# VHH binders against q9p7j3: the designs that were tried, part 3

Target 1, 174 residues: q9p7j3; the task's number for its first letter is 1
Amino acid sequence: MILPLFPETQVHVFVYENVSNCAAIHEQLISQNPIYDYAFLDAATILYKKQVYSAIIRALEDRRDEQMKTKTIHSEVILSLSPKTEISSAFRQFSMTKKSKNIVVVKIDSKLTEEEEFERLDKLVEGNRVEFSDEELQKLIDFKVLKKNYKLDPSTLENPLASILSSIALRGYS
Below, E stands for the ipSAE of ESMFold2; O stands for the ipSAE of OpenDDE; V2 stands for 0.75 times the mean of E and O plus 0.25 times the DockQ between their complexes.

## First folded at step 11 (VHH; framework vhh_6qgx_2)

Design t11 (at its last look DockQ between E and O 0.60; V2 from the best seeds 0.00; counts 0 for: pae E 10.8 > 2)
Fold by OpenDDE, look of step 11:
Structure t11 (fold): chain B 174 residues (1-174), chain A 124 residues (1-124)
Amino acid sequence: as target 1 above (174 residues)
Amino acid sequence: QVQLVESGGGLVQAGGSLRLSCAASGRTFSTYAMAWFRRAPGKEREFVAAISWRGDSTFYTDSVKGRFTISRDHAKNTVSLQMNSLRPEDTAVYYCAASLSVWYLTSPSEYDYWGQGTRVTVSA
């Protein structure tokens, strides 16, 4: 996938449900296994494609401007999802955990086609791939978690997308 | 809500230059990606240029690359379109638009607010 704002950067996003080996994946991430060089997100925290794209763009801009707060572009994507500046908080809020069942996986700077990347990732993730769409994400979301992560209230719940995207854009800015 | 007001349109000769400006109301300017669209007579509205939240990332439709430059001023809450080497085919009403999304910015449906437009006429 090509991003208009970053035409030289190829990005792929995948969604998996009923993943049985999140704990194993998590261990590989802790050990910094380069084969697992992705952003693994808990799908329970993701409601919109635009939410993911906004985080990706924010991370890429931070990298370009040499303003990343984390060590890797993928960790920066995770941070970029959060309205908070604290890295640990962002990871607790949005990153895949050992107990996660559904995940969104983001690859930045891919050298492979989407299909090739899928084949590679499919060897790492034991679950069912579903379409990266708002419809599928809506099935996997935990609204309690979403409300907490973005401090949504009854007024903002009518249009949670606006609140989410604003939060992502304003992170680190007053 | 955000109000957008365009200015700077007018009549110019081919090869000339024009600078459009769009003033945005409110204090949430930095949460929006900004863009310029244009609508020529008898044609559909088309994407011209977009700029991201901070103003560091831009992209353009192919026909204006190298000639047009989009920029934004956060202190003034404005977005501008510098148009150089203008051509008769650039004749159109130019619209300023704001989007909370930074994805699919070439589609008018992705934009939350629109200006009233400013007319640009390029004579041969």
Scores: ipSAE 0.832, ipTM 0.910, lowest interface PAE 0.6, mean pLDDT 95
Fold by ESMFold2, look of step 11:
Structure t11 (fold): chain B 174 residues (1-174), chain A 124 residues (1-124)
Amino acid sequence: as target 1 above (174 residues)
Amino acid sequence: QVQLVESGGGLVQAGGSLRLSCAASGRTFSTYAMAWFRRAPGKEREFVAAISWRGDSTFYTDSVKGRFTISRDHAKNTVSLQMNSLRPEDTAVYYCAASLSVWYLTSPSEYDYWGQGTRVTVSA
């Protein structure tokens, strides 16, 4: 997928359910293995496609403006999901962990088609690919986690999308 | 929850200029990407221009690039489209749109709120 504002930047997003090797992937991420240069997100924290795309755009805007706070574009996506500026909290809340069961995986600056990138990723992830769609994401979300991460109260629960996207956009401006 | 109202349309001669405005009301406007679309008689809505939520990034369809300028004013909750060097082919109803996403898109399906439109007629 190509975002109109960033026409030279190809982005792919994949969703896996029932992942059995998150601990192994996590060790590779800690070791900074370049083969694992993706953003690995815990799907329990992601309800909407627009949530992921908004974080991607925020990260790309910060890279363009030389305002990134983390070392890679993929780690910046993880930070950009957070309503708060603290890096450690963002990774704790949104990043895949050793205990994660379902994941959303983001590749930015891909030189490959979606299927070619999937073929590489599928060698790394032991799980079942599902469609990146709001319907599939809703099956994997933990609403208690979502409510906590974005401080959703009764007044925002009817329209959580707007509140979530505003939190991503306004981080650092309040 | 968000209301968009366009203004500034009218009749203008080819080569002339016109400024469209879109006033937004409701919830936080400053987090929405904004766009202008247009519909000529017998055609589908087509993308014209978009501006990011902060106002620091813009994108234009090729046929208007260099002639049209999109801008936004967060304090007044408005988005404007300055249209210069107008041509008869620019004749259309112009629609303001807002997306809950912070990024702008060229597809109408990615926009959540729409105005009722303002007509621009450019005579030869």
Scores: ipSAE 0.000, ipTM 0.324, lowest interface PAE 10.8, mean pLDDT 85
ESMFold2 (binder alone), look of step 11: mean pLDDT 83; pTM 0.862

## First folded at step 12 (VHH; framework vhh_6qgx_2)

Design t12 (at its last look DockQ between E and O 0.51; V2 from the best seeds 0.00; counts 0 for: pae E 8.0 > 2)
Fold by ESMFold2, look of step 12:
Structure t12 (fold): chain B 174 residues (1-174), chain A 124 residues (1-124)
Amino acid sequence: as target 1 above (174 residues)
Amino acid sequence: QVQLVESGGGLVQAGGSLRLSCAASGRTFSTYAMAWFRRAPGKEREFVAAISWRGDSTFYTDSVKGRFTISRDHAKNTVSLQMNSLRPEDTAVYYCAASLSLYFLTSPSEYDYWGQGTRVTVSA
C-alpha cells in the first residue's frame, strides 16, 4: 500500500486467525522485547481495511506534528483507533489480549519487504495468516464489540464505515 | 452520500490558466480526503492531485508539480484545482473524487464518490 503523504514510511499489515499463543505474545509485549515491536490488535475490533489505515495515518500525522500522546508509533496506532483521548481505554478496547483468538498486526517504519517482515512475524505468531481484506476481516469481527467501541446506534449499523472513520478523524477536535 | 459537481472547464490557449472547482453536498465533507483525476481521450483515468481532510497536506503527480495547486475551503465545502502554464497534454476530462478515508491514495478504486467531470481543452 502506498501512503502518498508518507511515501518514505513503509507499512505492513498482517492478519492471523486461530492464534494459539496470544498469551505468550502478550508476555513478550509486557517485557518490552524489541523483536515484538509491532502493534498487535484484536481482530474482533477491526471491520475494515480503511479503519486500520485511518488509524495509521492519524498516528503518522500526530508524529509529524509532534502531537503524539504515547511513546511509540505502534502504541499511537492503538490510541488512534479510539474515538476517545484516554490512553488506557484505547488499549483495553483495541489491543490484543491474552485471550484473543484473531489478530491484526501493524509494522510501521519497516526496512524489510512484506515477505521478509512476514518471515520474522511468522516465527512469533502461532496461527494462520489470511489476507488483509474487508472480506477476511468481516469473518473475524465481533459486532457487539464494534458497537460498544464506537457507540454505534441502530441508525448507523447498516453502514458503519463513515461513522467509524469520522470518529477516528474528529477525536480531539470536538 | 456525497454529491460532487465540477465547474470551471473550458478552452484555453497553451500557457494559460484555468481554475476548476468542485462543490460537495451531502452529509459530511470535512473528514474526506479529496482528489482530482483526469481522463485524456483513449486513456484510463489517472491521478492528478490530492489534499488531506484538514487541507494541510497535498500530493501531485510528477507531470503537474509546480503548475497545479489543489486547495480546499471547508466553509464553502469546495475543493479547487488552480492550473497554470497549461500544455496541450493537459487536455482531458477532469474529475473530482472523495474518499471516506483520512488518507489519500492514487488509485481510482480507493475513492468512494465521483463527479461527472468537466472538460479542459488546451490548444496549441
Scores: ipSAE 0.012, ipTM 0.465, lowest interface PAE 8.0, mean pLDDT 86
Fold by OpenDDE, look of step 12:
Structure t12 (fold): chain B 174 residues (1-174), chain A 124 residues (1-124)
Amino acid sequence: as target 1 above (174 residues)
Amino acid sequence: QVQLVESGGGLVQAGGSLRLSCAASGRTFSTYAMAWFRRAPGKEREFVAAISWRGDSTFYTDSVKGRFTISRDHAKNTVSLQMNSLRPEDTAVYYCAASLSLYFLTSPSEYDYWGQGTRVTVSA
C-alpha cells in the first residue's frame, strides 16, 4: 500500500490471531535479528486501522524531518502509537510481548508486494492471518488495556477514535 | 468542536491567481489534517489538496499539481490555498475541511468539520 503523503514508501500491515510463537519472535527482536525487521504490535492495544496508519505517518514524518526518537522506523511506529514521550513506556504499552496471542505487524519501506511480504512473514509467525479491518481488530482488543494506554474516561469513550488520534498527534506537543 | 470559515474567493481571469484562506476556531488546530475540496457546477465535490497536522506533508489532485499550494499557519490557526495559473475548469465553490485522520484524506467522509465555502470564478 502507498500512502498519499509518502508516495515513495510502501507499507504493509498484517494481523495474526492465535499466535503460538510470540515468545520466540520476541527473542529474535531482542537479538535484533534483521529478518524480523517489522513493527510487532500487540493486537490487544489496537482498536482502529486509523490508529495504526496515524502512527505510521507520524513515524514517517519524524524520519523525514530527522526527528526520530528511536533507532528504527519500526520502533518509531511503536512510539508513535503512544501518548507518552517515554520510549520504554510506549513499548510496554503497545509492543508485542512474550505473552501476546494476537499481533499486528507493520512493514515500512517494503520492496515486495503484499502477497510476497506475507509469504515472507508467514515463515516467521505461527498463527492465523485475519483481515486488517476495524471489525477484526475489535475482536482482538482489550478495552482495559486500551483505556489505560490512552487514559480514556467516560467522556472520551463516547468517541474513542477521536481521543486516540488526538493523543497520537499531540504527543510531545503540549 | 471546530468552525471553519473560508475567504479569498472571487472573480479572476484565466491565468490569474487567488489565495484562499480558512480560519479555524478552537485550540486543537494542530490535531487536524486540513484539506481543500471544491464543487464545480453540476459536479460532485472533489478533493483538491491536503496537508498533515504537522504541516510538512502535502498532496494534491493531479489537475492542480504545480499550480496550487496548500499551507498552514499554526500560530494563526489558518490553512491557505495559493492558486496560480487558474483555468476556467477551476471554477467552483471551494471548501475547507478538517480531519483527525490522515488516512484516506481524498475521501470527504474522512473529514469531521467543513466550512461554508468560498466561490471562485475563473473567466476565459
Scores: ipSAE 0.803, ipTM 0.899, lowest interface PAE 0.7, mean pLDDT 95
ESMFold2 (binder alone), look of step 12: mean pLDDT 83; pTM 0.852

## First folded at step 13 (VHH; framework vhh_6qgx_2)

Design t13 (at its last look DockQ between E and O 0.64; V2 from the best seeds 0.00; counts 0 for: pae E 9.2 > 2)
Fold by ESMFold2, look of step 13:
Structure t13 (fold): chain B 174 residues (1-174), chain A 124 residues (1-124)
Amino acid sequence: as target 1 above (174 residues)
Amino acid sequence: QVQLVESGGGLVQAGGSLRLSCAASGRTFSTYAMAWFRRAPGKEREFVAAISWRGDSTFYTDSVKGRFTISRDHAKNTVSLQMNSLRPEDTAVYYCAASLSWEFLTSPSEYDYWGQGTRVTVSA
């Protein structure tokens, strides 16, 4: 898919449930294996498609403006999900861990079609692909984690999306 | 949540200029991306221009690039569209729109809030 503001940048997002090999994927990420150059997110932290796209756009804007805080665009997506600027906290809160069961996987700067990228990713992830949709994400979210990560309260529960997107937009722009 | 009111429409001769304004109110307006769309008689709304919430990124449809300028003023809580070198084909009702996300900025369905519109007529 192509975002209009970034017409030369192709992005793909995939969701997997019941992933059995997160520990193996994690080892490859630590080893900086270039085959695994994706953002691997814990799906327990993601409720909305717009949450992921807003983080992608924030990361791309920061790259364009030479304001990235992390080493790669994919790590910048992970940071951009966080309402705070502390990198270690963002990774602890949003990144896939060895214990994760469901994941959201982001590829930025893809030279492949969605089908081609899926075929490559499917060789790396041992799990069941589901649609990247608000319906499927709702089945995988941990609402206790979401509320904690974004400090949601009862007054915002009616429309938590607005609070979440505002947090992503305002990070570092106090 | 957000209320949008357009103003500045009217009748102008081809080659002339017009400035549209959109006044916004609401609890979280400061983080909204803003856009202008237009609807010619008998047609669907089409994208014209968009601006990021900080005002530092803009995007235009090709037919208006170089002639129209979108800007925003956070102190006044407004977004504006300066329209220069107007042509009869620019005749339309112009709508202000707002979204918390920026990713699908040219699609009307991705905007959460809309104004009532202001009519612009460009005579030959």
Scores: ipSAE 0.011, ipTM 0.453, lowest interface PAE 9.2, mean pLDDT 86
Fold by OpenDDE, look of step 13:
Structure t13 (fold): chain B 174 residues (1-174), chain A 124 residues (1-124)
Amino acid sequence: as target 1 above (174 residues)
Amino acid sequence: QVQLVESGGGLVQAGGSLRLSCAASGRTFSTYAMAWFRRAPGKEREFVAAISWRGDSTFYTDSVKGRFTISRDHAKNTVSLQMNSLRPEDTAVYYCAASLSWEFLTSPSEYDYWGQGTRVTVSA
């Protein structure tokens, strides 16, 4: 998939449910295994496709402007999901954990087709791939976690997407 | 919450130039991706150009590439469309639009706020 604002950058997003080996994946990430060069997100924290895309765009903008706060574009995607500037907080809020069961996986700068990338990733993730859609994400979300991550209240819950996107955009800005 | 007001439209000969401007109200201008759309007589509204929330990324419909330039001024809360080498087929009402979404900005449904439009007429 190509984003209009970044025509030279290919992006793929995958969703897995009932993943049995998140702990193993997490260990590989800690060891910085290059085979696991993805952003692994906890699906419990993701409600919308636009939430993920906004984070990707934010990260790509940061890279373009040479303002990345993290070491890799994928870690920057994770940071970009957060309304907080602290990297550790962002990872705690949105990154896949050892206890995660459902995950969203993002690949940036892919040289492969979506199908080829899926085949590669499918060897790493032991779970069931589901469609990357708002409908499927809604089934996996933990609203308590979502509310906490973005400090949503009854007034903002009427349109949580607007609040989430604003939070992503305003991170680090007064 | 956000009001958009376009200006700069008018009559121009083919090969001429115009600069459209859109003034946005509110303090959250910097969080919006901005775009220009146009609606020609008897046709549906179509995407022309978009610019990222930071103002450093742009993309255009193919028919205006190399001729049109979209830009924005965060200090003034404005977005502009410099239109050069105008053609009769560029005749339309041009609309300014704002979106909190940044990924797929070619569809009108992705935009949250719209201006009333400014008319551009290019004569042969």
Scores: ipSAE 0.487, ipTM 0.772, lowest interface PAE 1.6, mean pLDDT 93
ESMFold2 (binder alone), look of step 13: mean pLDDT 81; pTM 0.839

## First folded at step 14 (VHH; framework vhh_6qgx_2)

Design t14 (at its last look DockQ between E and O 0.56; V2 from the best seeds 0.00; counts 0 for: pae E 11.1 > 2)
Fold by ESMFold2, look of step 14:
Order: structure tokens, then C-alpha cells, then sequence
Structure t14 (fold): chain B 174 residues (1-174), chain A 124 residues (1-124)
């Protein structure tokens, strides 16, 4: 995937369902193992492809502008999903946990093709890869979690995509 | 909801210039990436140029780099396309588009709001 604003930055996104080893992956992330340098997101928090792409773009813009708040571009993606600026809250709300069942995995600055990156990731994740699509994401979402994370109410549910994307884009500009 | 209205199209001789304008209305205009696309007769819609929501980043298709300039004015809620050194192959209907996401992809499917288009004809 090539983003027009970031033509030299290769990005891959993968979705896995029925992941049996999230606890093991979580231990590796806590240990800061460089082999696990991805953004591991809980799929229960992701409803739209545009949600993920918007967070990626926001993170890349903040890196370009030297405004990153976290140590890595992948952790910055996790922060960028949040409507709030607090790092700990963003990780609590969106990051994969040891109890997660389905995940979305983002790789930024990949030097590999999608197939090559998948082959590496597939050695790390014990689960079933599914298409990164709105159809598949809809099957994995927890709407109670989504509503809570973005504070959606009846008025914002008329256009939930617009509300979610605005939250990602406008964080810190109020 | 965002409404987009293009203006500034017309007939111009090769080597000439035109400035297209896109007036946007809506409560959240300032948070959208904006782009221009064009459709030549008998062809599919193609990407021309895009500008970030802040106006600080731009992107152009190769065939227009150095000749076209996209800009936006948040106070007037407009985006414009200055087209210089026009060529007959620039003849097309030009469309203004806005994306709810801030992505600058070249596919029309990534844009959520569209104007009705303004025709640009470049004669020899």
C-alpha cells in the first residue's frame, strides 16, 4: 500500500481471527522484542478500514512534523486511534491484550512485499488470517466497546464513520 | 454533510491558464482532505491533485507536476486548482472531491463527497 503523502513509506495491514496466542505475543511486546515491531490492535475496537488508515496517516503526519508522543511509529498508530491525548488510555482502549481473540496488525516502514511480511507475521500469530475489509471487520467488532471508545450516542450514530474519523483527525486541535 | 460546487471552467487556448475553484459547505469542512479528479471523454475518472486538511501537504499526478497548483483557503471554505501551461490532453470535466478520512489515495472510491464537475476545454 502506497499513501500519496508518504510515497516512500510501505504499509501493510493484516487481520487475524481466533488467535490462540495473544498472551504470548503480549509478553513479547512487554519485553520489547524487536521481532514483534508491529502495532497489534484488538479487532473488537475496529469497525472500518478507514479507521485504521486514518490513524496511520495521523501517526505519519505527527512523525513528519516531529510531534510524536510515543517511542515508535507503531505505538503512535495506537495513540492515533484515540480521541484523547493520554497515551495510557489509548493503549488500554485499542491495543491487543492477553485476552484478545481477534487482532488487526499494522506494519509501517516495511521493506517487504505484503506476501513476505505475511510469511514473517504468520510465524508469530497462531490464528486464521482474514481479509482486511469492512465486511470482515464488522464480524469482529464489539459495538459496546466501539460506542464507549468514541462516546457515540444517538446523534452521532446517524453518521458513526464521520464522528470516528473526526475524533482521530482532531485530537489535540480543540 | 458537505456540499461541493466547482467553478472556473471554460475554453482556453493551449499554453494558457485557468483557475478552478471549489466552494465547500458543511459543519466539518476543515477536517477533510480535498482532491481534484478529471474525466476526459471516453475515459475513466483520474486523480489530478490533493491537499491535506491543514493545507500544508500536497500531491500531484506526474502529468501535471510543475504546471498545476492546489491550494485551500479555510476562511473562505474553498479549494482551488491553478492550471498553467495547459495542453489539449488536459481537456476534461474536473471534479472536486472530499474524503472523510485524511487519505490521499488516487482511487475515486476513497472519496466520500463529489461536486458535479466543471468543464475545461483546451484548444490548440
Amino acid sequence: as target 1 above (174 residues)
Amino acid sequence: QVQLVESGGGLVQAGGSLRLSCAASGRTFSTYAMAWFRRAPGKEREFVAAISWRGDSTFYTDSVKGRFTISRDHAKNTVSLQMNSLRPEDTAVYYCAASLSFEFLTSPSEYDYWGQGTRVTVSA
Scores: ipSAE 0.000, ipTM 0.335, lowest interface PAE 11.1, mean pLDDT 85
Fold by OpenDDE, look of step 14:
Structure t14 (fold): chain B 174 residues (1-174), chain A 124 residues (1-124)
Amino acid sequence: as target 1 above (174 residues)
Amino acid sequence: QVQLVESGGGLVQAGGSLRLSCAASGRTFSTYAMAWFRRAPGKEREFVAAISWRGDSTFYTDSVKGRFTISRDHAKNTVSLQMNSLRPEDTAVYYCAASLSFEFLTSPSEYDYWGQGTRVTVSA
């Protein structure tokens, strides 16, 4: 897909449930295998499509403005999800772990169609692809984790999207 | 809750310029993407321009590219639309809008708050 704000950048987002090989994927990421050049997110931490898109856009803006805090655009996406400025914290909060079962995978600067990218990614991920939608994400979310990551309270839980996006937007800003 | 108030509309000759302004209330201005829409007589509301929450990314409808510039001032909680080389077909009521959405900025349904609009009339 093409984001209006970044017409020259193709982005793809995939959601997998019941992934059996997250540990193996994680090892490849640690080894910085270029074949795994994606942002692998724990789906338990993602509630909205807009949450992911906001993070993507922020990462892209950071890159454009030469203000990235991380080494790669995909790591910047992970950082951009977090209300915290610490990279390590962001990764602990949002990145796929060895214990993850459901994941959201983001590809920035794809040269392939969504279908082609999926075929490529499907060779790496052993799980079931589901639709990237709020409905599907809601099935995979861990609200305890979500509440912790964004410090949601009863007042903000009335409109968690607004709170989440505010947190993303305000990270590193007063 | 965000309130939006547009200003700067008026009558202008073709080839002229106008600068529209939209003042936003509240403290959450920086969390919204802002946009301008317009509704010409007898036509549906259409997207004109949008700007990201940080103000460094913009998007325009094709018909206004190179002529219109959207900008925002975080200190003043305002978004502006500089309209140059105006044409009679630019005649419309212009609306300011705020959105939490970033993926589909051209659809009115993606915007959470709207102003009352300011009228722009471009004479031949």
Scores: ipSAE 0.577, ipTM 0.817, lowest interface PAE 1.2, mean pLDDT 94
ESMFold2 (binder alone), look of step 14: mean pLDDT 82; pTM 0.844

## First folded at step 15 (VHH; framework vhh_6qgx_2)

Design t15 (at its last look DockQ between E and O 0.64; V2 from the best seeds 0.00; counts 0 for: pae E 10.4 > 2)
Fold by ESMFold2, look of step 15:
Structure t15 (fold): chain B 174 residues (1-174), chain A 124 residues (1-124)
Amino acid sequence: as target 1 above (174 residues)
Amino acid sequence: QVQLVESGGGLVQAGGSLRLSCAASGRTFSTYAMAWFRRAPGKEREFVAAISFRGDSTFYTDSVKGRFTISRDHAKNTVSLQMNSLRPEDTAVYYCAASLSVEFLTSPSEYDYWGQGTRVTVSA
């Protein structure tokens, strides 16, 4: 897809459930294997499409403004999900781990169509693709993890989207 | 809930100017991307212009580039559309829209809040 504010940047987002090889993927990410140049997120931390899109836009804005804090745009997406600026906390909270079962995968600066990118990614991920939708994300979320990551209280759980998105948008602006 | 109220519409001669304003209330304005859409008679809403939540990025449909300017004022919680060199084809009801998602600023489906609209008529 093309974001109107970043018209030269093609972005794809995929969701996989029941992934059996997260440990192998994790080893490839640690090895900095360029074939795995994606953001791999733990789906247990993602409730909304808008959560992911807001992090992507924040990362792209920081790249445009030369304010990135991480080495790659994909790692910057992971940081951008966090309400805090500390990189290690963001990765601990949002990245896929060896124990993850469901993942959200983001590709920024793709030169491929969505289906071409999917065919490449499908060779790397042993799991079942599901639609990137709020309905599917709702099935994969861990609300206990979500509450901890964004410090949600019972009153904000009625409408957590606004609290989550403001945390992403306002990080560093107190 | 975010409430949006447009103002500034009216009748203007071709070549003239109007400034539309959209007042936002009810939530922190700085977290919303804002846009103007318009609906000409017999058509559906179409994108006109958008501005990012911080106000540092703007985007315009081709037919209005160079003639229209979108801006926002965080102190007043307003978004404005300065419309210059107006043409009869700019005649429409203009709607202000807001979204927590910055992702699909040109699609109506990506905007969660809408004003009631203000009519702009460009004659002769």
Scores: ipSAE 0.000, ipTM 0.353, lowest interface PAE 10.4, mean pLDDT 85
Fold by OpenDDE, look of step 15:
Structure t15 (fold): chain B 174 residues (1-174), chain A 124 residues (1-124)
Amino acid sequence: as target 1 above (174 residues)
Amino acid sequence: QVQLVESGGGLVQAGGSLRLSCAASGRTFSTYAMAWFRRAPGKEREFVAAISFRGDSTFYTDSVKGRFTISRDHAKNTVSLQMNSLRPEDTAVYYCAASLSVEFLTSPSEYDYWGQGTRVTVSA
């Protein structure tokens, strides 16, 4: 898909459940295998599509402004999900781990159609693709982790989306 | 939670210019993407322009590209629309809108808050 604010950049987002090879994928990421040029997120930390898109936009803006804090656009997406400025914290909070079972995969600067990109990614991920929707994400979320990551309390839980998006937007700003 | 108030509308001749302003209440202005929409007589509300949270990115409908410029002032909690080379087809009520969403900026349903609108009339 094309984001209106970045018409020259095509992005794709995929959701996989019951992934059996997260540990293997994680090893490839550590080794910086270029075939795995995606942002691999733990689905347990993602509640809304808008959460993911907000992070993508933030990362793209940072790149455009030459203000990225991380090495790659995909790592910047991971950082952008976090209300914290520390890269290590962001990765601990949101990145796929060896123990992850459900993942959200983001591709930025794709030159392929969604279908073509899926075919490529499907060779890397051993799991079941599900729709990238709030409904599906809601099935995969760990609310305990979500609350922790964004410091949600009873007052902010009345509108968790607003709180999450505000946290993303205000990262690094006071 | 957020109140938006538009100003700057009026009557202008074709080829003329207007600057619309939208003042936002509240302390969370910087967390919202801002946009301008317009509704011409007998037509549906349509997207005109949007600006990102930080003001770094902008997006325009094709018919206004090169003529309109959206900007925002975080210090003043305002968003503006500079409209140059106005055309009769630009005649409409212009609305300011705020959204936490960045997915579909052209969709009115994605915006959480709206102003009352300001009328722009461009005569031939």
Scores: ipSAE 0.173, ipTM 0.615, lowest interface PAE 3.0, mean pLDDT 92
ESMFold2 (binder alone), look of step 15: mean pLDDT 82; pTM 0.847

